# Ledger of designs, part 259: VHH binders against q84jc2

Target 1, 232 residues: q84jc2
Amino acid sequence: MSKMRNLVEEKFLEFYESWVIQLELYLHQLLIAHNNNTMSETELRHLISKLTTHHKAYYTAKWAAIREDVLAFFGSVWLNPLENACSWLTGWKPSMVFRMVDRLRKSRVVLVEAQVKKLEELRVKTKFDEQKIEREMERYQVAMADRKMVELARLGCHVGGESVMVVEAAVRGLSMGLEKMVKAADCVRLKTLKGILDILTPPQCVEFLAAAATFQVQLRRWGNRRHYVTHS
Short names: E, the ipSAE of ESMFold2; O, the ipSAE of OpenDDE; V2, 0.75 times the mean of E and O plus 0.25 times the DockQ between their complexes.

## First folded at step 15 (VHH)

Design pf5 (framework vhh_8fcz_2; at its last fold request DockQ between E and O 0.89; V2 from the best seeds 0.86)
Fold by ESMFold2, look of step 15:
Structure pf5 (fold): chain B 232 residues (1-232), chain A 125 residues (1-125)
Amino acid sequence: as target 1 above (232 residues)
Amino acid sequence: QVQLVESGGGLVQPGGSLRLSCAASGFTFSTYFMNWVRQPPGKGLEWVSGITSDSSFTTYADSVEGRFTIIRDNDKKMVYLQMTSLKTEDTAVYYCARSPDEVQAIWEEGYFDVEGQGTQVTVSS
């Protein structure tokens, strides 16, 4: 019963599978753009715009879905166990994306000193915002351990209409707090992504977006193969 | 009729504090990202701050971060801007503004479709 998919999970599974397929198609275009030095700045900006629109569409759909069932995004049915294990508040950890930027700096991507300075400033701002969210999560978890919540858990062990209503109210309180924290984390993700793309040149943006899409696609493919190998 | 009505402006000395209010009507306030924008004398509109529909996230222009706080009350359909450590550079007409899409509002600062008539803030010695 706890493994059954509700309508929110079924709908988002359909959305996410389509969304990832489209991301793979955009990744192909990013790789072509990276290998073809003949693309104009206008053409690169159009491709970058397609990717940013695609990412914004993900969050638009996600925010609609979490209003219905935020818990579906903790241990999501549309992700394999490896993908779920890598999640921080239902997505990539904003401060960790700078490790990908750092790896590009070690490759053939040339960053001017002014860009490096701005990226460091953004990294500090991103970490500060993450820490605010982590403090809110801590405060939330402390409040959950409050004696009132322990009492409600004791009552929830009883079979009865009144005990069920008390447990349901506690679950609603949990869900409301989680919705806000997930949305806050997504806002940091959106601001961080935008900030990085604003600092990078169009060719650098293409390389960054290609690296990010590659990581996401490979994590999904590798996690699926790992799953099947352990079951064969 | 969609309306945003700002109030609470006035004349304040540098270093002072002021609290702006915005009363919203004519739309489902609790679903919209809300902003404060300002127009300094002789200049164009400048985005100041924004807040998500559920207060889960607030953002600020670099020039006001740490000094200004945006707050909303969905039950009263109100948005506030608590201003402290005011500077002469903060002199402007301040407008309350709504954004039609929250994801886009987080992505692009200054993304809004409706603004009020404004309230004058003057910081002068």
Scores: ipSAE 0.811, ipTM 0.918, lowest interface PAE 0.6, mean pLDDT 86
Fold by OpenDDE, fold request of step 20:
Structure pf5 (fold): chain B 232 residues (1-232), chain A 125 residues (1-125)
Amino acid sequence: as target 1 above (232 residues)
Amino acid sequence: QVQLVESGGGLVQPGGSLRLSCAASGFTFSTYFMNWVRQPPGKGLEWVSGITSDSSFTTYADSVEGRFTIIRDNDKKMVYLQMTSLKTEDTAVYYCARSPDEVQAIWEEGYFDVEGQGTQVTVSS
């Protein structure tokens, strides 16, 4: 059994499926670059640029879509349940990528003290921004349970007349807030990613991006197998 | 014709406050990421702050973080910069600058073009 999809869901689903296919292609290139040290710094920077451009394209499309229906992203029909379970405000949690950075330190990659310091500063800032967004998100969520909505809940399920108008107004208010919070979260994601890439050397960037992309792709694969979901 | 007109600059003592304003016209203001940038004497342009089209996110240079606040009013087509705890090193011509691509504006701080004449801010004892 599948739920009905609205136009925004259908369009973004199509976009995302294509986007993931391209991500897998870039992942393959990243892995090749990481496993052989034949590529020049210029070539590595070019590869990094292509991948980052790809990520920026995702957010460009997402921000256009959330203006139409932000609630579509809180269902995310283009993701499997495992992917959704790992999502924070409709995407990856910015502070979690520092675990992937830490992985570099356990590999053949050596981070100099200056890099470690900058990464820690960025981590602290990222965490602060996340918490700020979470607090604001809670405000919008709590506001949904205003006096009128609570009264409607007390009276039981009733669809029609004034009840519909009250609920729709509440949903509109929430949606407006959610759109801002999702966009804010994405800004933190972008800033965090850019910040990490600015601290790392090109070879380190390739390794980091490969790790991140691998995790994303594998999470999707694991989720699909677990829940028997097929994405074209 | 695109116009960005900055105002609110002046002479202020260290520790003082100023509020800059930018009036925008000639483009769909509510769809642009807006920036404040500054040019200190004898130096190049420096990004100061940015705000998304819907005010969902604000960002600041490290040098002004905690002291400056960027705000916008899409109905009035205005962007503001509240400056507090001003320092001598904040002395500069301040410009309002637009960015058509919000994602790119968040990605790189230098994604802007100066189009206005700017407003002079001088911090001196």
Scores: ipSAE 0.900, ipTM 0.953, lowest interface PAE 0.5, mean pLDDT 93
ESMFold2 (binder alone), look of step 15: mean pLDDT 81; pTM 0.831
OpenDDE, look of step 15: ipSAE 0.872; ipTM 0.944
ESMFold2, fold request of step 20: ipSAE 0.785, 0.795, 0.796; ipTM 0.904, 0.910, 0.907
ESMFold2 (binder alone), fold request of step 20: mean pLDDT 82, 81, 81; pTM 0.842, 0.833, 0.832
OpenDDE, fold request of step 20: ipSAE 0.899, 0.898; ipTM 0.951, 0.952
OpenDDE, second read of step 21: ipSAE 0.878; ipTM 0.944

Design pf6 (framework vhh_8fcz_2; at its last look DockQ between E and O 0.84; V2 from the best seeds 0.65)
Fold by ESMFold2, look of step 15:
Structure pf6 (fold): chain B 232 residues (1-232), chain A 125 residues (1-125)
Amino acid sequence: as target 1 above (232 residues)
Amino acid sequence: QVQLVESGGGLVQPGGSLRLSCAASGFTFSNYFMNWVRQPPGKGLEWVSGINSDSSFTTYADSVEGRFTIIRDNDKKMVYLQMTSLKTEDTAVYYCARSPDEVQAIWEEGYFDVEGQGTQVTVSS
């Protein structure tokens, strides 16, 4: 019936709410910079630095929360994420940002040949890292399903404290594996963001960050809990 | 005090293999992103590889990807660099290095605050 939100989830959601509000304020600055061609490269780089610092702070807070309880980031769909290979580990699929870059190229952002080549190299690397995580997750799902089947068979014969301890050990093993996978996915997200910003010029970075912030702010307005949204 | 001690360097032929070790002490090893960096003869430091605190993510310089593997053992407080298909351009002093912030270490390659004394790797026929 009623869903109980644990302490770790509540603290992180409080952080996230303030984080998105600040992101919206930075979005206004990005839009001003986009429309005002009198800003120097140094001023643009300072604004970009504020955005990248803001994104790094998100991951610092997230990893602290994951260390306390990674399962809070999977919510009430604990069993479903392990069986659903299309759910990405508590966040955006890293390569999805390239669809955003592609949309910007189609409409506004003009890229030179050297940038296009570097972006394609980065896209390939990002997809390779994603596929590595997906393969590791599949291996984990098989191992955990087998372990879960054995434990369920044993629990069907027994009731008591010993059975609770065995289930708790299995959950701890799964939690450690999920923590590693979420952190790996976040590392790919960080490397991909950095790589894109290194390839783009400062004005192009402003356009990209504005598009990304716009999308994130819209997701907040559309949904109640963005940390558990899967794209379908 | 923080200490990083590299070992396992030596003379190898091109195409050969070598495994470097780094023993860490004086800090909570399992909290830190760890790196290998190297200094080729007459050149500055170049970043080689990094591994995050729980081994969930590894990253490599383009020049060594596919040939080198970074590994850590948090129980023994050790970092390793398994090198294969060695080339003469891999000749360098190799240093183990600690990054003070994991998020920043992922963001910026070669971000570290402490390095060891190094171990010499020489690849020659």
Scores: ipSAE 0.736, ipTM 0.885, lowest interface PAE 0.8, mean pLDDT 81
Fold by OpenDDE, look of step 15:
Structure pf6 (fold): chain B 232 residues (1-232), chain A 125 residues (1-125)
Amino acid sequence: as target 1 above (232 residues)
Amino acid sequence: QVQLVESGGGLVQPGGSLRLSCAASGFTFSNYFMNWVRQPPGKGLEWVSGINSDSSFTTYADSVEGRFTIIRDNDKKMVYLQMTSLKTEDTAVYYCARSPDEVQAIWEEGYFDVEGQGTQVTVSS
């Protein structure tokens, strides 16, 4: 049975499709910049700014949407099954980007000692924040199972008007909790990304952003080839 | 009309504690990222702490991390700053400030609008 899309899903799907197209355009520019050593620092910074603005725009749109329906982002219909499987609390796992940086270091990116130290500090902080969120999620799940789900199950047996109101209230409460956790995770994502970009030089930022965008685009393409997503 | 009213400032000894309050009105409080900022004597404004709209995220300047705690109550339209282990360097006028863009506020520390009169905090032996 195909899940019927609600208005929030439809709108965000449209947004995301456009957003990904723009990301691919930026990726192309990043790759050109990376292969062209003639670009000035000013030009590189401008390109980086465009990408950061683009990412901030995604979260602005996402947070607007989750206020309406946070559940839409759990099992996002605009993502293929592979993308969803790689998702942590409706997005990329923040600590993952450090592995990406490590890969770049193994290839051609040379970091000075000061940068390495700062990155390590940021990694530790990021992991700590992730764990904190995961603990909260566990607590939330336990609470849901112990109380709210039981209440919902009990109320489901009664079709009275009062029961409907109670069920709605319970669902709202659950949704609010999820929204908070999603936003917390996104905050860690934003801070981690900003932190990395602040540590790296403009040329290194371009390499990092290119790698990140490549990974995202390739994951989507590969997932689409293996698992066709029906948008009807 | 947007109004932010800070209170709770005073004179304290080093190592002491103080709790600041900010009462907000005239805007949809629950939609804004809220901040505390301070202005030390003879210096410019400096960002201290921030809290997002639903309290799911808090952040602090390195200078106050571990000592200060920011809290908000959306029902009461209040923001609080619990300060502990106060230092002489914490002496400043403290302001409550809202950020017009929550994502931008989280991305860049110090993105805020100062609209209140502030409250004086003096740490001295």
Scores: ipSAE 0.429, ipTM 0.743, lowest interface PAE 0.8, mean pLDDT 89
ESMFold2 (binder alone), look of step 15: mean pLDDT 82; pTM 0.838

Design pf7 (framework vhh_8fcz_2; at its last fold request DockQ between E and O 0.86; V2 from the best seeds 0.84)
Fold by ESMFold2, fold request of step 20:
Formats: sequence, structure tokens, C-alpha cells
Structure pf7 (fold): chain B 232 residues (1-232), chain A 125 residues (1-125)
Amino acid sequence: as target 1 above (232 residues)
Amino acid sequence: QVQLVESGGGLVQPGGSLRLSCAASGFTFSNYYMNWVRQPPGKGLEWVSGITSDSSFTTYADSVEGRFTIIRDNDKKMVYLQMTSLKTEDTAVYYCARSPDEVQAIWEEGYFDVEGQGTQVTVSS
């Protein structure tokens, strides 16, 4: 049975594959910078800037694509099943990134008291924003179950052109709500990433970005190898 | 041609409330992240609040969180700032401001390219 992809999915698949390849190249540079103590703070800041620009470019492309088809980002064709299973509202869960910071702190990264305090404040703020979005998700799910939406869907199945327009309008209304929730989640992701990088020193930022890129690359490789083995 | 016109400022007592308005024209308002910034007497600009083009996300400076609410109406091309529990340190000229790139505006608070003429808010007895 063949997979069918619309134009939005095809274009974002091409974008994402290129984006991940570039992320892997940046990961190589991050690992070299981590293992090479001859890089200046200026050189580290330039590398960090390349990574942040790369992440911002992802969201720029994503926000353009969700305006056309937000549902493409739920069960995405450019992600393997493991990557999709790990998604929270079409991306990484903001509060979970602090587990990565905690692991680095225990093994390789020494944080001063001022950094620890700022990271805890950011963690609390991030969790609060995440919970706010989860409450909106619940309101959205309740609205989907609302009798009026079920009635509109029923009418669309059994009546002509006017009912098709009503059903299409109702579906657009629900999709707009979903678009807002996805965008809100992405805003929390952007602010959380920025907040962490502002608190950490440039060498610590390199450690964090390397860990984050490694996780993303390994999740993709691991999921692809299981998929390849299962289907070959 | 691009214009932002603030209104609704005035003299209020501490603990009072005030609602600022900003009328936008000359650009596609619904495509832009919008901000409120303020300039206290004898001080530089400080960012107050921001809102995404579709109202999906709002942000606030720590000093106003819980007291101020940013709202937009894309049909009317309006931005509002509902202020409550006003303090003397809230005294400032308040400006409405547009950000040219929404992802960058979320990334870096206080990122904007156009501002209005301002409206004076004075909190005193």
C-alpha cells in the first residue's frame, strides 16, 4: 500500500532532510570544539550563533508550513515512528530539556550558584507555560467532542454543496485552534532554548548543544535502523 | 505610511486601572508580532509585553506580570494593554511597537522596527 503525500508534506520533507544533514555537520563542529581547548570565546560564540540560527530557521519554515497544513505535523512523514512517538505537540517537550542539563551538570559541566538559581527559575517558568498549553489542549479536545461539531460532521456526510461549505468551515475553525496550540508550544521551545543558552557560558553552551544534537541524531538513526531491519 | 497611534493614557492613582489602545495602519497587521514598550521619566526604553500575530502566545516583563494583559484584535487592527494594580514606578510614556520577524521577536524580547508616538501614563496621588 502506497503512502500519499500532499504538497506541504513533500516540501517540508525536502527541507527537513536537508536541515538534519546540516545539523549533523554542526554536531561534528560542536564535538571538535568540545574536545579542543584552543578555541577562543569569540570562535565559540560564532559556532553557537550558527546553531541558534539553524534552529530559528527550522521554526520559520515550520510556521509557514503549519499555516497550510498543521495536521502534517502530527505523524509527520519526515520523521520515523520513534521520533513521532517522542513528540509532544509536534516537537520536544520543553520541560524535558532540563533533564539533559541535569545530566551534564552531574558528569561534565560545573555550574556556579547564580547559574543554578537562574536555571531553576527558568525550569519553573517553562513548566508553567507548558501546563498552560496542556490546559488549552484539553479545552480543544472538549470543543472537538462538542455536540455542535458532531452535528456539523453528520450533516456534511448527507447533504449537498452548502453542507460541504459548513463542514469545511468547521474543520478550518478546529485547525486554526490546533495551529495556535502548536505555535504556542514552539514559542515555549524557543524561549526555553534561548533562556538556557543565555545562562550557560560559551563552553557550557557547546556542551549542551552537542548533547541536544546528539540526542536528535541518535533518535533518528536508531528509529531508522529498526524500520530498515523490519522492512528489508 | 506605516503608523501606530497610541491612546488611553492619563493620570491615575496607585492601585488604579487603565487600558491603553494602539491603532495600526499601513501594513498587514495580522502578520506581525506586536509589543508594548515604555520610557520612564529620565530613563531609557524598557520592554513591557509582546503578543504573537495570532494571539497564540503572550509574554510580559517580570515587573508587570500578573498586573498587565496584552490583547489584540486583528479585525480592527488594534492592540491593547490592560493595566491593573498600577504603581508609581509604572509612570512612563507607553509605545506600541511592531516586530519585523516573529521567530526573532520570540527569541529576543524588545526586537522591533517601528514604534508610535506614545501615550503618557502617570501614576500618582
Scores: ipSAE 0.775, ipTM 0.900, lowest interface PAE 0.7, mean pLDDT 86
Fold by OpenDDE, fold request of step 20:
Structure pf7 (fold): chain B 232 residues (1-232), chain A 125 residues (1-125)
Amino acid sequence: as target 1 above (232 residues)
Amino acid sequence: QVQLVESGGGLVQPGGSLRLSCAASGFTFSNYYMNWVRQPPGKGLEWVSGITSDSSFTTYADSVEGRFTIIRDNDKKMVYLQMTSLKTEDTAVYYCARSPDEVQAIWEEGYFDVEGQGTQVTVSS
């Protein structure tokens, strides 16, 4: 039996499909800019701003949606299995973007010592924040197996109305915690992204954003091909 | 009418501690990202700390990281700033400020408007 999508899933799916299409358009612009050394700094900054605005819009929509149903994002019907497998707390792992930064270093992009130092500091901070969130996440997950829930599980699913109330309360508690954790994770994502962009020059930002967007788009494509899933 | 009333400032010696309070009214407090900002003598406004509407995340300026702690109580419509290990450089008028867009507030530390009168913090030996 196919999973029945709830309203939150349907709405966010529609949003995300549109959002990805726009991302692909921006990716195209980034690639053009990257290959065009004649673009002015002002033009590059404008392009960067469009992309950052686009990303901020995603989190605005996401945070509105998770208030309604955070669990929808742990199923993420708008993602293919490969994308989901690569997700950390319903999104990209913040520390992963430093791999994109490393790509810059291995390319013909020259990062000055001061940039390298700042990037390393940011990386350390990012990892620290990730770990903090993970610890709290674990607490919520473990708390789901409290005395009442364990006893209920032992008795089975045909216990009655009181059992339903216990489960609902447990799920609500978990959901509230998850919402906070997801939001916290997103804050780390935003801060990490902003931090990187503040360290890099406009041309470097364009290259970085192009790399990140490329990876995201390709991951989606690879996953779709592998699992025979079609997305618009 | 939106009101933000800061309190708790005073004179303290270096290494001392203060706890600032901000009482909010006139808006749905629990929907806003809250900030502490400060204005040192002869200088412009400086962002100090921020906290999400649900306390899911806190941020600090590098200059105060590890020394200051921001917390909020949505039931009481209060935001606090616990300051420890105070330095002379922390001398300023401190303001509580709200941000209507949490995403933007996280992205841009300067995304706030000062609406209160502030409270004076003076760190001096």
Scores: ipSAE 0.896, ipTM 0.948, lowest interface PAE 0.5, mean pLDDT 93
ESMFold2, look of step 15: ipSAE 0.768; ipTM 0.898
ESMFold2 (binder alone), look of step 15: mean pLDDT 82; pTM 0.847
OpenDDE, look of step 15: ipSAE 0.875; ipTM 0.945
ESMFold2, fold request of step 20: ipSAE 0.711, 0.724; ipTM 0.866, 0.881
ESMFold2 (binder alone), fold request of step 20: mean pLDDT 82, 81, 81; pTM 0.846, 0.841, 0.841
OpenDDE, fold request of step 20: ipSAE 0.895, 0.894; ipTM 0.949, 0.949

Design pf8 (framework vhh_8fcz_2; at its last read DockQ between E and O 0.89; V2 from the best seeds 0.86)
Fold by ESMFold2, look of step 15:
Order: sequence, then structure tokens, then C-alpha cells
Structure pf8 (fold): chain B 232 residues (1-232), chain A 125 residues (1-125)
Amino acid sequence: as target 1 above (232 residues)
Amino acid sequence: QVQLVESGGGLVQPGGSLRLSCAASGFTFSNYFMNWVRQPPGKGLEWVSGITSDSSFTTYADSVEGRFTIIRDNDKKMVYLQMTSLKTEDTAVYYCARSPDEVQAIWEEGYFDYEGQGTQVTVSS
């Protein structure tokens, strides 16, 4: 019961499968580093750099793909339904990542007061940026419900070839707006991730990156198990 | 043959406003993250602001956030920096700068490969 895929979807599916496999390998290294108190700061920074490079590579590939088809990233074929249901504008919600930081603080990680203050400042900035994007999405939704857009959709349903061409042009215009919003959301994700890693010490960064990768891998595993048994 | 030409600098009083312009040529302008950086007297370069290739996201140094606005016009191949509420600390040579990789430019402030000749901004009573 396979769904049809366009070229962008096929290319990114191949990329994403490889990307996740590599993330799982890095997770293994993060867990080893987390359990090993004798690793040098240089070794930890090297591992952190590999993870940040891996995340940056994801966005490089994604931004190339959204220029071709941003809609492929809403209900993505390379994600299972649970992963798609948990997405905020095609990815993890920036403000929610601070729940992982809060869990680390309660676990075994001691954050000094200066770190706590900087993290709260970053949380506020992240929420502010999220709210700006959410307001832009509201404007987009209002524009879709606007009389002009409803009229174009109505014409497409009841009139021939000219109406199809007008509707296609309108959809293209809306896709440009969506592309900008997705890219803006990704920029907030990149700035938030960088900001957290700049505040945390190298051992704390390893724990944070391990927690984030674990969550992503578990979300994929859980959702895939449900999908697997549904199609048996 | 990348070329970035800044203009619009000058002398302005504290609290005043000024708009810098940057004309770009010799590359596909709409593909690049663009920056403003500045060099205060006797100091090194400091990053001021950046904007994604499609204007989807703007980012600012803490010292200028809320006072400066970066804008681009891809049709005219122009980058602007609208400065308001200027302080004497804003006195510097301002440079327009291009970043070679957009994801890296968001990740690391001050990541650029080309800059222009600069334009002097002097904020003084």
C-alpha cells in the first residue's frame, strides 16, 4: 500500500535514511563518551563538532530541497506518522528543546547560576522568535481563507483550463511564503541549538546531544513499529 | 569578481538615524547570506547583522538589536542597514560582507569570505 512519490521526495528519502543511520552511530559514540569520565576536553569537543556538522548538513540538504518542493516537508514520506504528528513547521519545536535541558539539570548535571540565567535568556529569545513565525503562519492561513483565494479555488472547481492555470499560480505564490516560514523556523532551530551548546560545558553538551538524538531515534523506532504491525 | 560597495556613512549626532547601502555585483546575489560588520576605532572587526538570501530570517548582535534593521532587495542586488537611536559606541567603519555558506552563517556569526571597502559612520556631539 505504497504511496506515490515525486522526485524531491525520493531524493530526500534516500538522504534522510542515510542521515538517520549516521545519527544512530553518533548516538552510540555520545553514550560511550557520557559513560567515560576519562575522555579529554579535546576528544569531547571533537565529538560535539561531528554532531553539529551532522545537524548542519541536514539543513543544507533540506534548504536545497525546499526550494524545489516545500510541501514535501509537510507530511514527509521519510518520516512515520508519529514523527510527522510531532512536527512544528517541518521540524522540532525550538522552545520544547529546553525541556531536555531541564531534564539534564534534574538528572546529574549541575548548571551554575550564570548558565541558568543565560539559558533562560535564550529560552525567552527562542519563544519570541517562535511567536513571530506563528503569527506569520496565522497571516498565511487568513490569506488562504481570504475571499480572493476562496474565489480562485471556487473557479478552479467550476471552470476549465484558465481556472486551473490561475489556481496553479496561486498555489505557487503560497509555496514561496511557506518556504520562507520553514526556513525561518530552521534558522531559529539552528540558533537555539548553537546557543545551548555555547552555554553548556563539553560534558554537558555530550549529555544534551545524547538526549536529543535518543529522543529522535526512539520517536522513529516507536512510530515504525506501529506502522510495521499495521501493515502485517 | 565579487564586488561590494558601501555608501551612506557620515557624521550624525547621538540619537540620530542613518541608512547604509551596499551594492553587490559579480556573483549570484540571491544565493548568499549577507552581513554587516564594523570596525570601531582601534579595535578589530565585530559582526553587526545578517540576513538570509530570501530575507526569511534576520539576526543581530546584542548591542544593536532593536535599533538596527537589515534589509535586502534581491532585484536591485542591494543590502541596507537602517540605524536608529545611534550611540557614540556605534562609531566605526561599516562593511558589507558575503557569507559562502548560509547554514554556517546562521550557525556562526561573522562567517564571511568577501567584504567591501567600508563606509565611515561617526556618532559625535
Scores: ipSAE 0.809, ipTM 0.918, lowest interface PAE 0.6, mean pLDDT 86
Fold by OpenDDE, last read:
Structure pf8 (fold): chain B 232 residues (1-232), chain A 125 residues (1-125)
Amino acid sequence: as target 1 above (232 residues)
Amino acid sequence: QVQLVESGGGLVQPGGSLRLSCAASGFTFSNYFMNWVRQPPGKGLEWVSGITSDSSFTTYADSVEGRFTIIRDNDKKMVYLQMTSLKTEDTAVYYCARSPDEVQAIWEEGYFDYEGQGTQVTVSS
């Protein structure tokens, strides 16, 4: 059975496909900048700004969409199963980027002691924020099994009349909580990303952004090959 | 007409507490990210704290983290700043400020398009 898509899913799918195409273009520019030491600091900063603007645009669109239907993002029909499996609260897990930075450090990125210290401080803050969100998320999930819902389940009533009203009310309550949690998670993502970029030099930022974009694009490609799904 | 009116400032001893209030009017309050900023004597404006339109997320400057708490009430069109463990370096004029773009407000601390008249906070023994 083909999964029915609602209007929010369709619109965001179109947006995301276009967004990914643009990301690939920026990735190409990042790779050129990374491989060619001929770009000035001003040029690098400009490129970084384009990428950050692109990411901000994604969250702007996302936050508008979740106001309409946050549940659409827990299905995320615009993502393949592999991408979805790697998602935490409808996006990348903020703490993941620190692992990425660590991997870069082991390869080509040389950080001074002051940068390392700042990154560690940021990591601690990020993890704290993630845990806070996870606890709140759990609260909303558990709350779904309230007294009325449990009673309804016991009675075996699932369709029609008062039963439908009870379920709808429960779903509304959950959705309201989910909107807040998703938005909170995105705020942590944005703060973490900005924090990292503020710590790194422009050349390091380019390398980091290139790595992040590469990972995102490759994950999508790998998932598409594995699951025979095309979203481009 | 957009208005932000701060209150609650005053003189307090180090280690003391103070609660600031900001009353908003003239715009759809629930659509805006809200901030507190401050200007210490002889210094420039510095960002202190921010809160999303739906209170889903709060953020603080490192200098006030763990001591200050930002809260908002969309029904009353109010934003508050609970300050505890106050220090002499917290002495400043405190302003309430609105941000029209929440994503940008999270990305750039101190991004806002309107601020109030401010309220004086003095921490002194």
Scores: ipSAE 0.908, ipTM 0.957, lowest interface PAE 0.5, mean pLDDT 93
ESMFold2 (binder alone), look of step 15: mean pLDDT 83; pTM 0.853
OpenDDE, look of step 15: ipSAE 0.863; ipTM 0.940
ESMFold2, fold request of step 20: ipSAE 0.806, 0.771, 0.792; ipTM 0.917, 0.905, 0.909
ESMFold2 (binder alone), fold request of step 20: mean pLDDT 82, 82, 83; pTM 0.845, 0.852, 0.850
OpenDDE, fold request of step 20: ipSAE 0.907, 0.895, 0.900; ipTM 0.956, 0.950, 0.956
OpenDDE, second read of step 21: ipSAE 0.888; ipTM 0.951
ESMFold2, fold request of step 23: ipSAE 0.784, 0.784, 0.796; ipTM 0.906, 0.907, 0.913
ESMFold2 (binder alone), fold request of step 23: mean pLDDT 82, 83, 82; pTM 0.851, 0.853, 0.852
OpenDDE, fold request of step 23: ipSAE 0.894, 0.885, 0.906; ipTM 0.949, 0.948, 0.957
ESMFold2, last read: ipSAE 0.799, 0.805, 0.782; ipTM 0.913, 0.916, 0.905
ESMFold2 (binder alone), last read: mean pLDDT 82, 83, 82; pTM 0.845, 0.851, 0.842
OpenDDE, last read: ipSAE 0.892, 0.880; ipTM 0.955, 0.947

Design pg1 (framework vhh_8fcz_2)
Fold by ESMFold2-Fast, scan of step 15:
Structure pg1 (fold): chain B 232 residues (1-232), chain A 125 residues (1-125)
Amino acid sequence: as target 1 above (232 residues)
Amino acid sequence: QVQLVESGGGLVQPGGSLRLSCAASGFTFSNYFMNWVRQPPGKGLEWVSGITSDSSFTTYADSVEGRFTIIRDNDKKMVYLQMTSLKTEDTAVYYCARSPDEVEAIWEEGYFDVEGQGTQVTVSS
């Protein structure tokens, strides 16, 4: 089944590299829009829509890929070691995006009190959902250890087809549990991103998306540079 | 032909509990995000709750959070809504609804394409 695993990794690598290139192009457009204070609300909403469609496309592709091989997303070949080290359940930690939101309080386009209240409510809800998933992951890790111990003990006592079937069943169970966990985390990411964008005005959305994209692009560049320097 | 058939509605007192059921047919149930939506007398449709195809994530309207629980059984092609601490404001016709795209369903609450005839829930002393 190495063949199928390699195919999932190859396909998602091609997808992700193209997706990042397009993100960098959108970041350029966001920075231009941010510097142009005369851009219409309709034009800003159109640009924001392009970014939201781009992020949704990522999750559509990711969920199709994890159904085939969720393990490809743990220690991903399309991410550098720094990106992998900074990942929380195969992606960004939802509460982290509020750091970008905090920058808006210091920007020329200041948040009104009603927005601040709604963002704090969203931050609390996001933190709660995040902690719920962390508890589920802890329970999963305990169950995984118990299953691993049972399967290792059985493997040590058996030979032939029965040992192979037991190992396959254990791996399948682990993969299904991870698929659900990753998808749950992605749902919190989608809800958090949408919630922020619904609270912010179009100019504030542009600033927020620019900050988020800048961080993602810079993290990739920092990791790629460090890896290159280490091996040069 | 896609069909969703709701059941389990009835008259219940405030503070009571009720469990609604939805039987699905005519599509691959295990591939779809499922919702519960309701329509109070004389008002528009209100989204209540949703569940991913694999039960990995559930979401609820603020008005029902902590009181309602959405559950699904893919083998039986059923989705359920367990309602507790019912209020007079929960009086409505409840519909089961299918979402055509899971990412979009998580992104946009109340995103669905098919609903059944509904089941009436009346919360009254």
Scores: ipSAE 0.810, ipTM 0.910, lowest interface PAE 0.5, mean pLDDT 87

